# VH-VL binders against b8ga54: the designs that were tried, part 5

Target 1, 230 residues: b8ga54
Amino acid sequence: MRVPQTIAIDGQSAAGKSTLGALLAEALGYLYFDTGVMYRALALAALRAGIDPDDEAALSELAHQLVIDVTQPTVADGRQYTVLVNGEDVTWAIRSPEVERIVSRAARFPSVRREMVRQQQLIGQRGRVVMVGRDIGTVVMPNADLKIYLQASLAERARRRAAELRSRNIDMPLEQIAAALAERDALDAHVSQPAADAIILVNDGLTPAEEVALVLNRFVYSEQALENGH

## First folded at step 17 (VH-VL)

Design f23
Fold by ESMFold2, look of step 18:
Structure f23 (fold): chain C 230 residues (1-230), chain A 122 residues (1-122), chain B 115 residues (1-115)
Amino acid sequence: as target 1 above (230 residues)
Amino acid sequence: EVQLLESGGGLVQPGGSLRLSCAASGFTFSSYAMSWVRQAPGKGLEWVSSISGSGGYTYYADSVKGRFTISRDNSKNTLYLQMNSLRAEDTAVYYCAKEGDWELLYYGMDVWGQGTTVTVSS
Amino acid sequence: QAVLTQPASLSASPGASASLTCTLRSGINVGDYDIYWYQQKPGSPPQYLLRYKSDSDKQQGSGVPSRFSGSKDASANAGILLISGLQSEDEADYYCMIWDSSAVVFGGGTKLTVL
């Protein structure tokens, strides 16, 4: 009855945030998305408008003029959600190599991030959502009903990434993967911290199914969660 | 915009050497793996070599292993291919190609240069 | 035994669909691979078209029309590039590509003729 209506998932790169988020949302019938899609949508719009991704003033103005929405899938083509920019379906266009090349450049400006966060907050206010990112529980949904911060050891995260690459028949040395993850951790350290009221979930040794069951049983449907509204 | 510009092609004798360069711009060069792919006249594409973003990991096709060396200088945004013990069969257009972002799990070539021609003839 | 096999040529009529195949050798399974597709017109370098792993794990190159799509035929151990609504400008050579562990492998290419 009193299940969380808003769920924030933050955590380390390659700790399994998107897997947990997607499975949890599926179990609850909720919208799932990672907030990176907001920045990809802006990057796409900037490319189409010929705006330099290093031009903060132009990007900030563009961000304020865009309406970015994320909904349950509206097309049966394998998507996990539908992304709209001013009503245009851009779900697959935002995954192009050109967008991915510039997204981090466009996303670095505080004025851009403030507007993207504002629009993420509007989506979160609708409820029945699992939102995945790096600052969801601290900035985007500071009042989320349930906040999870995922962690796993560097060694475990590297092994999981290696297994993912091997599922595509790509052999990448484990040491190369670990170095990339450590570099990402250092870049994220100053902006990606668990919220004070987040559940810290160390998922070393857990399968995705075990992790989802744990979250549902202990933090969504538990007697404590029902009593605390958590 | 991502741009790749190959240079260093030319005519060489069998057994000779040549060094190809690829100047890169429009992206964070050190973050991406790079490849050389060649195409003999009238033939298909043949992967030659790849190098990781850091330069710490290199990969070679069997046909060039031991004769070619891939390298990069991340301070100059430049990829290199040192070609030794050249054979007539190495005659081709050589393309520099940028691989995709590791976080996208895309290790194919998403941007290609216009190529530089190597002719090995006696 | 070639790792990837493509038919040398294929002809199809304008407005029809062309299905280009990329067959993996025995001993490896198409389900374990991202299949990359490239278009090459005379005098030009190859251009990235798309990558296909599954319906939920795929990528279209920027500016590549939606009439280009990828799929797999598991029973034939093949990647498929489908081009619907063929236009004369689709006449080109098409290559598939995979990572095979630590190597990159291209197919031999298919020359598509639109008649």
Scores: ipSAE 0.375, ipTM 0.739, lowest interface PAE 3.7, mean pLDDT 88
Fold by OpenDDE, look of step 17:
Structure f23 (fold): chain C 230 residues (1-230), chain A 122 residues (1-122), chain B 115 residues (1-115)
Amino acid sequence: as target 1 above (230 residues)
Amino acid sequence: EVQLLESGGGLVQPGGSLRLSCAASGFTFSSYAMSWVRQAPGKGLEWVSSISGSGGYTYYADSVKGRFTISRDNSKNTLYLQMNSLRAEDTAVYYCAKEGDWELLYYGMDVWGQGTTVTVSS
Amino acid sequence: QAVLTQPASLSASPGASASLTCTLRSGINVGDYDIYWYQQKPGSPPQYLLRYKSDSDKQQGSGVPSRFSGSKDASANAGILLISGLQSEDEADYYCMIWDSSAVVFGGGTKLTVL
């Protein structure tokens, strides 16, 4: 079996897609590419240009004018990747609170997303990439060598989310977190389905290291088929 | 300091049962998979069983499958190995080992206990 | 399941280099597996040495001297542990290990004698 050159990771909210993607990419020496950074880059550019996050026409035009690139880390400052906008390193700038506040608004328009997907596909075509985001296996990289849909029980995802929030000094009741995740699941049910050729990886009971080891040894390096859900 | 301490070894007759324990300290126990590895007298290492951090997944060598059960109590930072239907060939020093560190991206067994001796004999 | 074969014993002189081999069973490609190495001295538990996938993907155990290094021989379908500048303290048993479909497989071990 040849090592997959392109790996697509989709999955439920709080399932741990980013964690798996980053660790898997590191293990393989691949680019870790969270497609969300492109929307953040757009939002940053919009803020700099004084464009309203609700102005679809202006945002669409901006999206077509921007050249967004994502590469392996070029600076040893803890970054997982380098994000360039028209050649400018904006890796940390896209993480500002201002960007965080408007990114969802700027990213919601189909015309904007279509252009972002186009640029994401260009990056994917380079190979040696683990791409994480929304509809990666179905829309962005429909021909990815390996497609993973990461799934976890609501209870497990709630616990994971709670831990993430606590790391940010946010204390939210587990029941409230679970309810919020359930609502998101319901909203995503029609638009975020696994690709037909994706493997369903249920990661309940697995540590991040275990997940990576499982993927590498069973799906990447092994020729043995593994049933979905373990 | 990371430390593993095995206990529960002893002499048992063929067909008998024994329960090993491994007390862990110095790390977040539930965040790491754990393994049992044994070594017969004068022989090499043989993997016995592994369990995921939360205990949701267990794995066994074919030689012990159906006879041994690995488990853990994360509230007590303790790993267990229930050994039933013991055979002479199960005689060995049994090591508990901590598996890989996801932050450093190595998945070997980076910490080992001193081992506990199990002797199966008539 | 995978089978790892190691020579039973190897001898080398102090200051010399020793190459310990871990040959994978035919049908599985060494290039697809991370090879883990352990050192065990008499009366002690095994100690993790290193993991080797490739020159760009390898990990050294904590406190393990740099004179311990991993490599692969594709033609022999084998992992290799290289110990340069052998010291008397390097006399020990060495085991290779791989993951095979979430199972752990050890080699038979090599007893290294430093003459």
Scores: ipSAE 0.000, ipTM 0.493, lowest interface PAE 13.2, mean pLDDT 90

Design f25
Fold by ESMFold2, look of step 18:
Structure f25 (fold): chain C 230 residues (1-230), chain A 122 residues (1-122), chain B 115 residues (1-115)
Amino acid sequence: as target 1 above (230 residues)
Amino acid sequence: EVQLLESGGGLVQPGGSLRLSCAASGFTFSSYAMSWVRQAPGKGLEWVSSISGSGGYTYYADSVKGRFTISRDNSKNTLYLQMNSLRAEDTAVYYCAKEGDWEMLYYGMDVWGQGTTVTVSS
Amino acid sequence: QAVLTQPASLSASPGASASLTCTLRSGINVGDYDIYWYQQKPGSPPQYLLRYKSDSDKQQGSGVPSRFSGSKDASANAGILLISGLQSEDEADYYCMIWDSSAVVFGGGTKLTVL
């Protein structure tokens, strides 16, 4: 048979989904992306068209007009992937603070999400992809060959976030970071649950390299994974 | 559209007090840290103070510690700066600025108000 | 000892490039910092341009043209704002900014004249 062609990674905020996803994709030569880029691309297009991100009808129509594609990097400028909107390279433009501020408003409409999920599914159907999000294994790639749900303790996630902020010389109290993470966990609990066939990976005490090696050795290259072909 | 509107500036004597306000709209105010930055006439920018989104954590430049107090009322979408024991060197345009969300990997100031002028003179 | 030092002025011709430097004091290393850049035109508040930590960790402000870019010169302990294809509307004051633990620090600013 063959190695998993589609890998879905869901999990808690600050649990390391993007780190694991990028490392797995690098090891396999696969496309990596966070599905949030689809909604950021829509948000950018809405801003450029002067569309109110709270106008469901206009936003849904815009979503149907856009062809959003994510590919491996086409420019050597530090990007992890290239994002195209109707063929225009928007890879860096979608990461602006203005775009990020409105993404959750643009993403809340079921009609918008349905179209974005449809386009994510088309990307997933090409195979050789690691897709990161919060509903990938349940909605976007329900038939993914491998599904991982990442968890880490609140204390571990708070320490990791504090270290990231300190690496940028931002000193934020640990208890404030933990409180913010707990609030986000509560907000996400309604929508982000592991798929029934997901592997639950608690990564407290694991380095990124140890986590990747564990996943590759036990779930990608194992005899059972190779025999099942997904 | 994000808008920040400062008010409360004016002429005050040395040793006096003044309270600045910044009315915010177009974003979820409680989700973002806020800052005050000042600019003396013909001079550069000087950070004054910052406050977390919840209001639980405050930070001050050494030049204003003990004299200025930053606060916010999230129910009114308003940021405040209480300035006491004012000195001539506090004369400046005071800007209200919105910081980015730590989850967005942006921690600087992305939206600024038009400023309000404080003049400290006898 | 100023934490951030910028040249007071710089001039360049339309269509040329301008390289604006933001030098950190001794005792801190530019490699450890996000460098933020702001533009201020006469009579207006500052506007965010971009953040640069590394080529893989950077952010362009919304609507900021790609001819504005950030970099670092480790040997000079400096952040750099490059403005290529200069236009007359780029004439402005430019400030760099860092977080220094629990404080925010601005450079003194550079007045760019496009002539």
Scores: ipSAE 0.049, ipTM 0.613, lowest interface PAE 6.7, mean pLDDT 87
Fold by OpenDDE, look of step 17:
Structure f25 (fold): chain C 230 residues (1-230), chain A 122 residues (1-122), chain B 115 residues (1-115)
Amino acid sequence: as target 1 above (230 residues)
Amino acid sequence: EVQLLESGGGLVQPGGSLRLSCAASGFTFSSYAMSWVRQAPGKGLEWVSSISGSGGYTYYADSVKGRFTISRDNSKNTLYLQMNSLRAEDTAVYYCAKEGDWEMLYYGMDVWGQGTTVTVSS
Amino acid sequence: QAVLTQPASLSASPGASASLTCTLRSGINVGDYDIYWYQQKPGSPPQYLLRYKSDSDKQQGSGVPSRFSGSKDASANAGILLISGLQSEDEADYYCMIWDSSAVVFGGGTKLTVL
C-alpha cells in the first residue's frame, strides 16, 4: 500500500479534527492545513481594507484579489503552519480577537466560499497534505487518497469541548455544551455528510495519539480494513 | 518525574488467578494508552495487552485472549491486569509501559516499570 | 499476524559498528511499517531507543546517543539498528517492534556482546 499523499479530514463539531490533522501531518511530515485559516485571512484583509463583514460584493471582490498561501512552518515560534496573504506572513495576525469576531460573517457568502475553495484546491494539489475543515472530502478534495470522517458521541464531544473551554478559563455546564453541540449537529446534518468513500472513525475512548496510530497502522500502512466504529 | 510501579506478582497454581497493578505518576495518566508486556525467564519480550487512555478500547495478544482482562482507573492513576486460568507458560516478569507521546514525538513505549514477577507452578 | 525475526546473538569489537537486523515475515512490506527499537540491559526493564519509518520520518528516544540510528533494507525486508562507535555499555539485548493492526509485535531479540 502506498502512503496517501492527500488526506481529507471531516467530522462533527468538537470531534477533534484539528488535533488529529495536526498530529497526523506531523507524523507523516505533511502540511497541516486547516482551511479555516483562509477565511480568517480574508477577515483580516477585510478589516485592513475597512470592508464591512456584511458587504458581500466587496468581500467577494476582495477574495478574488487575495492570494492566500499556506505552507509548513517557516519560523520556529510554535506555529503549525505559515499563512501568507499576498506574500505577507499573517500567521499570528489572523488570530486576533478582532478577526475572530467577524470571520463567521465574512465567510458565510457562497461567492466568497467558492473562491476560497478554489484556492484551497490549489494547495491540496501539491500533495503531502492533511487538510481539515468543512466538506473537504466532498467539495474541496473529492479525489483525496484518504478521506476520514471523524465521529464521536455527543457525550464525549461535550467532555472534550468542556476541557477546551476550561483551558481558556471558561466554565460551562456539560448539559449546556451538549445542547449547543446537538443544535450544531442538527444544522450541519444536511450539509456536512461524509463522502461515500470516507472511512468513519469513531474516536470514543481514544486519545489523540491512539487515533493517529490507528490511522497510520490500519489505514495508511496496512492493507487490512477496519470496520467503522472499531 | 514519570514513574510506573508494578505490583501484585507472586506464586500461583495452574488454573489460578492473579491481579496485577501498575501505579502511574508524573504524567496525565488518562491521556495515554498503557500496555502490559511480559518476559519469560531467559526469553524475549511479549506483548500482552493494551488499553486506551479512557479505557474505551482494549487489545489482547492471542495467547491471553479470553483469560486476561486489562483495565484502568484513571481516578487512581492505576492500570490493572486480571489474569485468570493461568498456565505455566504465563510465568514471566510483567512490565507495564506507557505508550507514545505524539506531542513530544515519542511513538513507542517510552516509559517502563521495573516489572513484577508472576510464577505459575504446581 | 506479523512475525519479526532477529538473530539470537551478535558480537562486535569496541569502536566498531554493529548492525542489528529485524526481518519481517514475507507478505508484509517493511516500507509500510515504523520500526521501533528497544534496549534491555541485564536486570533492567527495556528502554525505548528510536523509531524509524524513513530518513525523513524518524524519532530518537530521549537521552539516546546519536550513534544509535535506524534504517531499512528493502531487499531483505528488514529494519536495521545501527550502532556506531560501540561502547562496552552497549552490551545488551535489543528488540525490534511494530504495530500490526492494533497489536504490538516484538522480535525475538538480539544479544549484543561487545568483545
Scores: ipSAE 0.000, ipTM 0.489, lowest interface PAE 13.1, mean pLDDT 89

